# Designs tried in a protein design chat: VHH binders against Protein Abitram (abitram). Part 3

Target 1, 175 residues: Protein Abitram (abitram), of Dictyostelium discoideum (Social amoeba) (q54td9)
Amino acid sequence: MRTLIERYYSQYYFIDTTITDPNLTEDQYVNQHTNELAVIGVAPSHPVLQQEISKIEFKENAINNEVSGVRKTGGFKLQSNTILCVITCSNGKEYFLRSCIKGKLLEINKELINNPSLLKTNHATSGFLAIVEPMIKDKFMENPGLIKFEEYHKLRNIPIQKGPVFLKDNTNDED
Key: E = the ipSAE of ESMFold2; O = the ipSAE of OpenDDE; V2 = 0.75 times the mean of E and O plus 0.25 times the DockQ between their complexes.

## First folded at step 1 (VHH)

Design O09 (framework vhh_ozoralizumab_d1)
Fold by ESMFold2-Fast, scan of step 1:
Structure O09 (fold): chain B 175 residues (1-175), chain A 126 residues (1-126)
Amino acid sequence: as target 1 above (175 residues)
Amino acid sequence: EVQLVESGGGLVQPGGSLRLSCAASGFTFSDYAMYWVRQAPGKGLEWVSEIYGSGGSTKYPDSVKGRFTISRDNAKNTLYLQMNSLRPEDTAVYYCARGSPEDWYEYLTSGYFDYRGQGTLVTVSS
């Protein structure tokens, strides 16, 4: 069951396309579901995962987002570098999380406002940042700054961990 | 009421073949990924195969890859597992299981299989 993201999502990461230094690791994941919607969150290399989080504040346009109608009309329109939230750490350090892809914001994870530590403890699952409807769906890799799962792990020197053999756990993705 | 009913289990010799079926009812079958999972005597559940709602993508662990084939008939609400080159190690109760909805956000649900059938016993022995 831990492999549910792997099963239903095509996994990508977002890195700043102007940065090739492997020591700069404020990266985010972009997992595209088979229904073409993308789930955005904090990558395992992100330094915020080593910090104590004081608060997470979403931008006004993200918090007041409205999507309606059969064609999903409305919603906050995103560029790949659009800032969705600011994370403030207990030591005063700030991190900015971006939409990663161009498209339309469908929803943000408002639970992060009430439980900021959820981003740190469950970043790959219930601690996601946002759901986006991509503008570029069928040629998803043409979104600027995206890198494939395998290439990212090689770039950041992070081992690819094989999932569990058994399907049985509700919280499998949190490991 | 969601119901999953397996059939097709039995005794088979090593190297033989067997086809399992699962009749689904009580939900829109094509909206859900489906699984086959098994439990050998005295052991835990093991994932055997996966197929998403449209049938266009399948996954297998290395232990059965190339030997087992999962398929589905959405018009008949039926899931299949074709098992070839069976080994004594494949002896287990095989369960049909329903996964998360294909048309919903995976992380908005438990992300695990919600329902499983009663199971069908497969014994591989000479």
Scores: ipSAE 0.005, ipTM 0.133, lowest interface PAE 11.0, mean pLDDT 76

Design O10 (framework vhh_ozoralizumab_d1)
Fold by ESMFold2-Fast, scan of step 1:
Structure O10 (fold): chain B 175 residues (1-175), chain A 125 residues (1-125)
Amino acid sequence: as target 1 above (175 residues)
Amino acid sequence: EVQLVESGGGLVQPGGSLRLSCAASGFTFSSYAMYWVRQAPGKGLEWVSEISWSGGSTKYPDSVKGRFTISRDNAKNTLYLQMNSLRPEDTAVYYCATSPTEYLEYYDSGTFDYRGQGTLVTVSS
């Protein structure tokens, strides 16, 4: 049986192709659901996953889209490089997470504001960053900066793990 | 409270056509993906079709691809399934379904949590 992500999502990654230093892998995943919406989060190569997170702060426009009732039809309009949040690590290092694709911001993961470690412990699932309605839906690879799941793992030399590494572990449960 | 009410089932000869409808209420229909699933006598549930919230993306298993067409009318809160070239093996109770759980829950457990009472389709000579 596939994981829910493997069953319902086409998996992609977003990388900054101008970065040639292999030690600078601040990459993000983009998982497109069968319902056309894209879920954005931190890729397994991202250095933040090896650090202690102090706080996650969403940009004002992203917060206002959700919290202040600004989120109605229309949402917050995104470019692929639009910064959605800043992660501050305990060592003072900052990382900027982007929308990755052009479209409309539907929601941010507000749980990350109260529980920033969730991004690190559950980055592939409950620790997602945002949900975006893509401008380019039918030919999703035409979104600039996207790379296919298998090609990304090859490029970054990251093994494709068997089973649901970051999904809730329900194996051997009696349901 | 989510409510889904299917209609349009009936008896049809092999090679015939039927159009199923699903009236949705109790949630913002236009914001959720919708599904058709079926259950043949003595068998489990089989996914039949999927449509995105906007109607811009549809998906089918090989068993019905090219014969069935899913569509929706968001202004009327109605989901449709056009079934052409029906076969005896298409005989089943057809259910309209949705999963109006948040994306976070969908990652962990999302399934056809909400479905209607079903409409029977019998393909027989």
Scores: ipSAE 0.000, ipTM 0.124, lowest interface PAE 13.1, mean pLDDT 76

Design O11 (framework vhh_ozoralizumab_d1; at its last look DockQ between E and O 0.21; V2 from the best seeds 0.00; counts 0 for: pae E 18.9 > 2)
Fold by ESMFold2-Fast, scan of step 1:
Structure O11 (fold): chain B 175 residues (1-175), chain A 125 residues (1-125)
Amino acid sequence: as target 1 above (175 residues)
Amino acid sequence: EVQLVESGGGLVQPGGSLRLSCAASGFTFSEYWMYWVRQAPGKGLEWVSEISPSGGSTKYPDSVKGRFTISRDNAKNTLYLQMNSLRPEDTAVYYCAKGYDSLEFTYGSYDMDVRGQGTLVTVSS
């Protein structure tokens, strides 16, 4: 028995190696679909999930890609550490979400601009950050900075949860 | 034109302190990430610190973490680096730098749009 995410996605995480404080785990997930596209969002250890979010602002190049870029061959080109957005919390703390992998930006989740709390309430589903076409597709672990799903959950001491994860695709969920 | 002018370097004894300043002009300073990088004699460029446009977020490598503090005054278009507990290995020319984009940062590659002429810091007895 597998969840929808387990059936259609290979699950990975990206860890910011510049953070040495073990209490500051600004991690992101990277879920590669069977069509080879990667969905990026905040990992369950991310401290933003315990904060009150005042706003989310996307980088100008990411917004312009969405407005004018209707062709897949012309998307915004990303490095693994390219910043896609800034989250500003009510306490003044800022968090920066990155592309995590090299590739082309296909889509940002503009709903996060209108409803920033969606990132916090639905981070693993409708609250995703972005969709990226990876430069390295076949041997996905060759993308720098990635860690496998099970290794991540063991490292952060987070239990593995199973169940339906897509609110927009109820007909394909396991009951 | 974009200009960055560093100042505040000098000769200091081990354990001493210095505050570096960088005067920025020719761009909207408050919209850009700013960095301090250094180059020791005979060595390559080393990233020293970074600061977000608002000043609300900073990062440091382990070599200076806990000793150096980056800050900015957006009203004065000025970047600062407070350096405490200086060591002989901190001897270098220090540069301030601006990224390509207000939110873009390429850690470890020194992928920077502009850097200044630098200010020399010498730590010796």
Scores: ipSAE 0.000, ipTM 0.228, lowest interface PAE 12.8, mean pLDDT 77
Fold by OpenDDE, look of step 2:
Structure O11 (fold): chain B 175 residues (1-175), chain A 125 residues (1-125)
Amino acid sequence: as target 1 above (175 residues)
Amino acid sequence: EVQLVESGGGLVQPGGSLRLSCAASGFTFSEYWMYWVRQAPGKGLEWVSEISPSGGSTKYPDSVKGRFTISRDNAKNTLYLQMNSLRPEDTAVYYCAKGYDSLEFTYGSYDMDVRGQGTLVTVSS
């Protein structure tokens, strides 16, 4: 059974282009829905997934500037490198997660604040970071550092399964 | 007015060390990502290092990784770059740069707001 992501999302990945070391894998995913909204999250290659997470904090602007209402008024304008949240690991290591694309912040996943482990267990689904309305809808690939699913898998040596191309989380969510 | 003033450059032999400083003023230093960039003669601007507002996150390109260390003292509004194991190819004018927005992660050559006048580092035998 196809997951929701398999059916309705185009998967992209954000690679920090300032880092030339291929072994640095602080990657994020950008799942673009058919309605052009993008779900931002942590890619399976990200080292945070191997850490014990003690805390996740969203930046103040991310918290206070969510789009609300039918008219979708408000929202924080994001650049691709805008930091959305900080992840603190039990060992004191901090990771900064980004918007990855230019757009308007629609929603942050507040559940991650209360349940930080959700990021590790369900990074591809319920453990997402935020929903962003892209500013550039027709030229999504013009976002710096953004690559397609196939290219990411090749880059990170992650096997691609035949059939629908998607990334599953640790819980193998098939809804 | 945002001001960044670099210091600490000079002539050093290969394998030597230097410590650069950048005095910041005119903005809330502790809220911004800070960077070191450099420009070698005849070359473009190259990103050298970045540091988060709290100092908890640092990044380096492969060219300087393991040799350079960026740090900051927010109480003193000062950015530092410890450069060890210097090489002739490290010869450049080094600039301190301020991130564009306190809420934005500015990295690389993309969105640096302001940089100082620079300090020359020459690595030569």
Scores: ipSAE 0.000, ipTM 0.272, lowest interface PAE 12.1, mean pLDDT 83
Fold by ESMFold2, look of step 2:
Structure O11 (fold): chain B 175 residues (1-175), chain A 125 residues (1-125)
Amino acid sequence: as target 1 above (175 residues)
Amino acid sequence: EVQLVESGGGLVQPGGSLRLSCAASGFTFSEYWMYWVRQAPGKGLEWVSEISPSGGSTKYPDSVKGRFTISRDNAKNTLYLQMNSLRPEDTAVYYCAKGYDSLEFTYGSYDMDVRGQGTLVTVSS
């Protein structure tokens, strides 16, 4: 029994292990779809998931990003450390969520602007941050700062959990 | 007019310590990412450290991690770099540089048009 994420995505996590900053757990996930696009979001270890979010503000260039046609003309060019949004919590703490990989911004999740709670309640699903077309699609681990799913869970001491059980109607997900 | 003025450089022996300061004026200091970069003679610019507008997030390359500490005092509009365990390869002109607003994006780079004159750090016996 696998989730949609487990079925269609390779799961990676962006962790800057070179920094001994007291905010070391500000991890993000990078899920590469079978079509090679990457979905960026907040990892389970991120402190923001334990806080009350006041607002989420995307950079104006990210909000107004226009990518059209098969050629994907235009589009916001990203470095791995490019800030996409700032989360302000009710206690005044700010968190900066980043692209995590070099590539082209295809889309932000604009629903987060109007409904910031999705980031917490659905961080791995409808609460994703952005969709990026990666520059490095083959040998995806050559993107700096990424670790794989198993290493992440070992590093953060987070038990590996089964995904949600799919409903037993017209699906081939039964074993 | 935006100004950044570095100070605190000098000659120091290997293993020594030095504290750099950068006095900022002409902009709302607390709203901007700030950076330290350095340039050794005949070499390109090397990123040394970054700090978020609030000071809550810092980042360092492996070459200086554990030895250098960036900090800021937003009440005094001052950026700092504490450099410990200095090595001869740390010899360079050190610049503070104004980054971009936490909500304003500049494409993919440090804003090197807005940096100070630099302060020379020489690590030698």
Scores: ipSAE 0.000, ipTM 0.115, lowest interface PAE 18.9, mean pLDDT 76
ESMFold2 (binder alone), look of step 2: mean pLDDT 81; pTM 0.828

Design O12 (framework vhh_ozoralizumab_d1; at its last look DockQ between E and O 0.05; V2 from the best seeds 0.00; counts 0 for: pae E 12.7 > 2, grease 26.1 > 24.2, off the site)
Fold by ESMFold2, look of step 2:
Structure O12 (fold): chain B 175 residues (1-175), chain A 123 residues (1-123)
Amino acid sequence: as target 1 above (175 residues)
Amino acid sequence: EVQLVESGGGLVQPGGSLRLSCAASGFTFSSYAMYWVRQAPGKGLEWVSEISYSGGSTKYPDSVKGRFTISRDNAKNTLYLQMNSLRPEDTAVYYCARDEYWDEYTSGYFDYRGQGTLVTVSS
């Protein structure tokens, strides 16, 4: 059985492939929906998930894009390393969270501003960072710095937990 | 008006060191991540380092890691880049930058850079 994310999204990760220590990896996920929009968030390996978060601050342009709700002349274009927000932890450490892909910013998750714990409790779902319309949609792996789901889990030594698998005998009617 | 003014460049021999400074004004410096970027003659803009708002987090590409150190003094609104073990490949105009989106009118994502300071590494 596959999760909702597995059914409707192609899962990618924005990472530095030379880093394998989970305490040093600031990995982010990039989930491309079947409608080709990308949802950006923090990956399970990201060290911020083990930190006490004091605040999450989105950049002014990201907030202005959300507040206006209107795109007049093509909207805000992003590079893969464009910073969308900064997380400040209670110990003073800061983490930069990025777009991960070239594209146009469609939406930020403003709920993170008032409820930062959502990032930790629901990082893959309601704790997402942003929705981006990718510049490169058809050959998505041409976006620099991305790797696929299986390679990510192998590189970061994170077990893939699967649900039950029901195998069918090819002569059996019990599909 | 946002202003960034780089200084400290010059001619240096391979293996030498330089310290660059960037004076910031027209914005709340301590509220922004800051960057150093460089442009070698005839080449595109290359990211060189970044530093968080407080200075508690720094990042570097492999090309300069271990040789360059970014720092900031939020009381003086000044960003620094200490460059050690310089190589001829480090020859470039160096710019400090404030983190920003880019829009349709620019292809870059650094909106606020100064005139730059030239670093030349040669015998």
Scores: ipSAE 0.000, ipTM 0.190, lowest interface PAE 12.7, mean pLDDT 77
Fold by OpenDDE, look of step 2:
Structure O12 (fold): chain B 175 residues (1-175), chain A 123 residues (1-123)
Amino acid sequence: as target 1 above (175 residues)
Amino acid sequence: EVQLVESGGGLVQPGGSLRLSCAASGFTFSSYAMYWVRQAPGKGLEWVSEISYSGGSTKYPDSVKGRFTISRDNAKNTLYLQMNSLRPEDTAVYYCARDEYWDEYTSGYFDYRGQGTLVTVSS
């Protein structure tokens, strides 16, 4: 059965096209809700999920530029290649996770700082990286490296689990 | 050519209401987040409202929150700002703007904005 995310989000995946090694699958997911907000996280294919994570550090700009009601500005503007955080593995390997899309940073998952294992155990849900408001709707797929759900599964040879599809939540984000 | 044309400004008494409109053309309006910004005499540009491309998300600074409402009609390529409970400090030229940018390397900018419409709140 499909997860809640699969039911209510449009799922995209970010493929780093600069990587020529087919075995290096540092992929991320972009789940877009009906209210247009996108949840950014680590895709199932990402090698970090096979590592012991020792530390997750968000970039200073990501930490300091979350959208808040008291700010005069609309938040930190992200490019698709903007690094949001660095993951350090126990073996010293570092992975860089990106925004994947052009948009505005709304929130980072600070829980990952205190509980880095959450990324590995719940990458598709509570282990998300950040919430981003996309800047352009109809050109969403024009983000470099962004592909659709079906294309990703085909590319990475991941079976698509069949399940019910429900109508997306039409609630608006008022914050 | 991208064009943003504001209208609806004028003189209003404190506590009054005003509705601004922005007519957009020259681009796919429904694809872009839109903004209202204002510039008071002798002051810098101030962000006053943001709305996502579909209208599903809106944001306001505390200075106008609860008083101003941004909305859009994508079928009409029009952005709106409903201003209630207006105060003298709301006096400014109001601009409709597209896609504000802020990052560590820039001071923030809009790629396009209109010529503005003057709102004067005075008794």
Scores: ipSAE 0.020, ipTM 0.343, lowest interface PAE 7.1, mean pLDDT 84
Fold by ESMFold2-Fast, scan of step 1:
Structure O12 (fold): chain B 175 residues (1-175), chain A 123 residues (1-123)
Amino acid sequence: as target 1 above (175 residues)
Amino acid sequence: EVQLVESGGGLVQPGGSLRLSCAASGFTFSSYAMYWVRQAPGKGLEWVSEISYSGGSTKYPDSVKGRFTISRDNAKNTLYLQMNSLRPEDTAVYYCARDEYWDEYTSGYFDYRGQGTLVTVSS
């Protein structure tokens, strides 16, 4: 596809289609790299982005997941809706973040344990949740709950943002 | 050894109510999200409710939303499912589960679930 030439990632979103409450927009992104690995994180519609996060707790199997080398057997095996962590907000609300796709867990972002606000400030980059090796690589849309990038933005009525987005480190005066 | 023991199932008429309980042992109950799933005769496992560690977050599919309420008592290591406005379509064996969250297409991938409790909704 043309976008694979211009970008390193094919972009998708995960929606739990069994949850039909229109106020529960706890969506996640799934960005498949050209090396076939998927990077998982929170979608722009996720309500956690509007909350103050108290803590992020990963499942024990996710924390203790060790994978050495390429294509090793023995990583935490995931279903599409496997919970990887629970986010607890200062107001008492809790959110589950899922693997989104069936496969093998390669890495969680342990930085989120020490700096949970990173999920909010950099959710599309350094604040990612996890890296997964998909079981279904070629027909990626056959992973349950996935929706194409364009269709997601139409469904949630969210404008497609023109990139790139530049964030400024605060070392320059601008008067 | 992880153990989950369901109870509270039975025969009820359409429109009736039942409360299911699940007694958990062999693990730190308050450290795990918990689930209720069911299997109707001749069908696969269907997820019906999910609850966070503290009980502060719950989720339901549309098929039971507004009729079923999941809750937990961490001091008693017990999970509950309050089922109201029961329909014949709710007839199933109901299981308490601790392991992997899943959708209707990934049934059978649990390591930990109980023996189940039968709920029959019939006149």
Scores: ipSAE 0.000, ipTM 0.185, lowest interface PAE 14.9, mean pLDDT 75
ESMFold2 (binder alone), look of step 2: mean pLDDT 79; pTM 0.798

Design O13 (framework vhh_ozoralizumab_d1)
Fold by ESMFold2-Fast, scan of step 1:
Structure O13 (fold): chain B 175 residues (1-175), chain A 124 residues (1-124)
Amino acid sequence: as target 1 above (175 residues)
Amino acid sequence: EVQLVESGGGLVQPGGSLRLSCAASGFTFSYYAMYWVRQAPGKGLEWVSEISGSGGYTKYPDSVKGRFTISRDNAKNTLYLQMNSLRPEDTAVYYCAKEGDYWLSDTPYYFDYRGQGTLVTVSS
């Protein structure tokens, strides 16, 4: 039996190569849906999950992002290290969350502005950061900084947790 | 409390047109992608359109591309589906679906549809 994520997403993580301290694990997940869109959020190793969040501020170009018309002729173009938001903790520490992959920004999770704790309580679900349309789709691992799901969990020594499993009469579950 | 209420379905002859509406409440409508999905008698759910939170990005399967147009009015918290050149094969209950908290599995898709649907019958 598989969770919804296991059925419809290819799971990856992004490691910020500018961080040289091996104890600073400001990692993010990148979950690519079968429709090719990527959902970005904080990884389970991220230190923000152990902090009290004061506020989350999205960058101006992320807030003002819009893809014009039916054709994808607009929208904020992202590099893998493009900063989307700054998290400020009660202790004064700041964390920067990035797009993780090159592409076009489709949406940010504006609910995080009004409810910053959602990032901590639901980081793998409703507390996601952003939705990105990747530029590199066919060879997704060619996006810089990406690491495969199982390799990441071994690298960070984090157990793989199984989410809720729901059984449905679905004759179309075959990939 | 999230609520989605579909309307605009009915009986239409082949080649005709219908416009479906979905009234959304209980969440910040513009923050979420929205979808139309349908279920024909005796068949499973089929995705028929999607639109980003801003309305700037839309996507369709080949079966309806060129015939159906999804749109949204974020000021009115309303989602629309304009259906043209309708065929008997388009007969189905149409559901308005909100992108959920992801990874929810109350359906085989990550759609968080909370509406009762609206019936579209294409028949002579």
Scores: ipSAE 0.000, ipTM 0.129, lowest interface PAE 16.3, mean pLDDT 75

Design O14 (framework vhh_ozoralizumab_d1)
Fold by ESMFold2-Fast, scan of step 1:
Formats: C-alpha cells, structure tokens, sequence
Structure O14 (fold): chain B 175 residues (1-175), chain A 124 residues (1-124)
C-alpha cells in the first residue's frame, strides 16, 4: 500500500517565496522521517533534471562540517536559504541548492562529488543532497517556504507517482 | 572520533532476559537516531530496533515486537536493549549503530558507525 517514503516520511517541498514566475521551478523536497531528521533533495520540477551535469561543488562550511564526522554544537548552523552546493551544467548553467529549513547540518551526500549524475538518476532516493536536524520539529509546516506534498504537485502540475512497497521489518528487502 | 561500545551479552536459557548497553562518544548523541542490529551465525545483518534522537519514537520488526524494548539515556550517552522471552533463534552478535539516512534505499545496515558487537547465546 505505501512506499517506504510514504510509510516513514512526511513529504514536503520548499519553494522560494520571493519568486513569482511559475516557470522558475528550482524547487527542493524536504522529507521528514519519523525519527525527526529531514532529508533534502531536488524536486521533480527542478530544471537541473533536464540538464547534463558537469560537476557538483559543496560550499566549504558544508564540507568541513561533514569531514569531522561529528556534528558540532554551535558549529555550522543553517537558515532556510543557506546555499549548500553549486551545480554546474555542461551548457554553463548554474543552480544553487539550499538547506530549505533552519537547523543543523548532519551530512552532505559526498557521492554527488564523484558521481554528479546520481542527483538526476536517483534524486528522490540515493541522490539526496543533505540530511538536516530541523530546529522546528513539532509543527514542521511552520518552517518558512514549505508546501504540502499534494498542494505542490497541483501547483506544478506533476502527477503523483507511487513506487513499490517496502517493509523495514524484513532484512531481505530489496529495491 | 565516533565510538560505540556494546556490553551486556552472555549466555542465557530460553525464556530468559538480558539487557544490552551501548556507550556512545565522539558525537552529539541526542541528535542521532540509533539502531540495534544483529547477525546470527551464517546469516546477514538483521535490524532489531530503532529509536529517535529524543527517544520519543521506537520501531521494531515483528520478529521481536513485544519481547524487546529499545531505550536511551541521553544524559549518559547510553543506548539500551531490554530482551525478554529469549529464543534460540535470537542467538547472534548484537551491534549498536548510529543511523545514517543516505536516501531511501538503505537496508537494515543503513548506518555509518557500529560497535564491535556483543555476543548473545540462547541455549539450554
């Protein structure tokens, strides 16, 4: 009945509310796990998914936070619009990916440095951008710029797709 | 340096109880969800239990639901697994693991650090 994402995640999207042109759809998803952490990546409307990616470069603060392997108290703190990386496309276009929510950066997906196409081929899963511990956990919709999953798909005219159903209580589960 | 050290394993008779502990250091413990995972002889890793960073949410597979209880003491940086009504098939090395959320394709091994393990043997 439900995908692994639907089973364990509350799904949201982040839209830059200062952009009024509906054709500028550099949106990102924010999926909050029941364990309180948020997984961030590119939304299905994002124009980068139609481009050939040359490279992905993470900002120095994001890399330094991850290299330590330990979350730093009072270290790198995120605002909703904090830029985490710059994507450079083969045609010269650049896209900037943000943290989307206020909180603390726990992890960036370093696999994107060596395999930038992973962002395109698996954007909703293994091609995620970052993992963040949200500052606003209880009333998650109070994070600025978030829009509910169904409302987003109507806004961008994108069909809702369900993947195969997976159970976390079977160690032999496969994709 | 992230370190996880399990303790409390041992030999117990079927129907018995055992409590495992995991001492965590080198990271902000209350900011991470934690797993208990196990590996029985000749088998792969099996997810046993999950607890959120705050301790407010827990999850169990059907194989241990109602028998095992995961808990944590964030003030002591310690994770616990209370195991009741133990069965011979619970015999395994039990590992404390820090949950890594690297997308949605993760198997029960979806963690970035685990301890050395503690052996639990359920035998008459």
Amino acid sequence: as target 1 above (175 residues)
Amino acid sequence: EVQLVESGGGLVQPGGSLRLSCAASGFTFDSYAMYWVRQAPGKGLEWVSEISGSGGSTKYPDSVKGRFTISRDNAKNTLYLQMNSLRPEDTAVYYCARVRWSGYDYQPTGFDYRGQGTLVTVSS
Scores: ipSAE 0.000, ipTM 0.198, lowest interface PAE 12.1, mean pLDDT 77

Design O15 (framework vhh_ozoralizumab_d1)
Fold by ESMFold2-Fast, scan of step 1:
Structure O15 (fold): chain B 175 residues (1-175), chain A 125 residues (1-125)
Amino acid sequence: as target 1 above (175 residues)
Amino acid sequence: EVQLVESGGGLVQPGGSLRLSCAASGFTFSSYYMYWVRQAPGKGLEWVSEISGDSGSTKYPDSVKGRFTISRDNAKNTLYLQMNSLRPEDTAVYYCAASYDLWEGSTYSDYMDVRGQGTLVTVSS
């Protein structure tokens, strides 16, 4: 049995491949739902997952877009590297999370403001960062900076893990 | 890795002109908003100009609007600032910067990176 993520999402990651620093692993996931919307969050390699988070602050335009939610016809227009929030760690270190893809910001995860540790405990699910309506929906890999799920895990030498919050039996379907 | 190298500064008299250049490397130049910022002696950084990746949008503060023009050549990974009708108050070290922040209507971001040593512009007799 596939997990809910495997069943309903096509999984990708965002990295800037033109930056050659091997220690720059502030990567993010981009999971495209079957309805074509993209859910953005932190990748398993992101160093914030090993830090103690003191606060998460969303940029003013991201917050204003969300609180105007009943009329989203304008929406905040995003480039792949548009910063959506700043994470401040207890040791004073800061991380910046991006939209990853061009499109329109539909929603931010406001629960991260009141419970920033949710980003660490549930980064692949309820601890997501944002929901974006992509500009490029077909041929989704044409979004700049995206890398396929399996290729990313090989590049970063990270084992593929299924989400523990989904209690379905895993199947091993190989073609 | 990511490098920005500014050039073109010098001594010029009031009313004169200068063209600054910034050579970029180590990132996909055309995907980023680019900025010129300056720092006068004993003062903080001041945003001078902004240009979108496709050159479709440019912005300036009132202090330089009509006198300065930002442009870019994405094929050469180069940013330019044409400065006309220079004033003594324009004396500063000029830096080019790249930002991941594409806030429409923003004049400056605290998340802007400034790179290199800058290029000194002195407007004096």
Scores: ipSAE 0.000, ipTM 0.121, lowest interface PAE 16.8, mean pLDDT 74

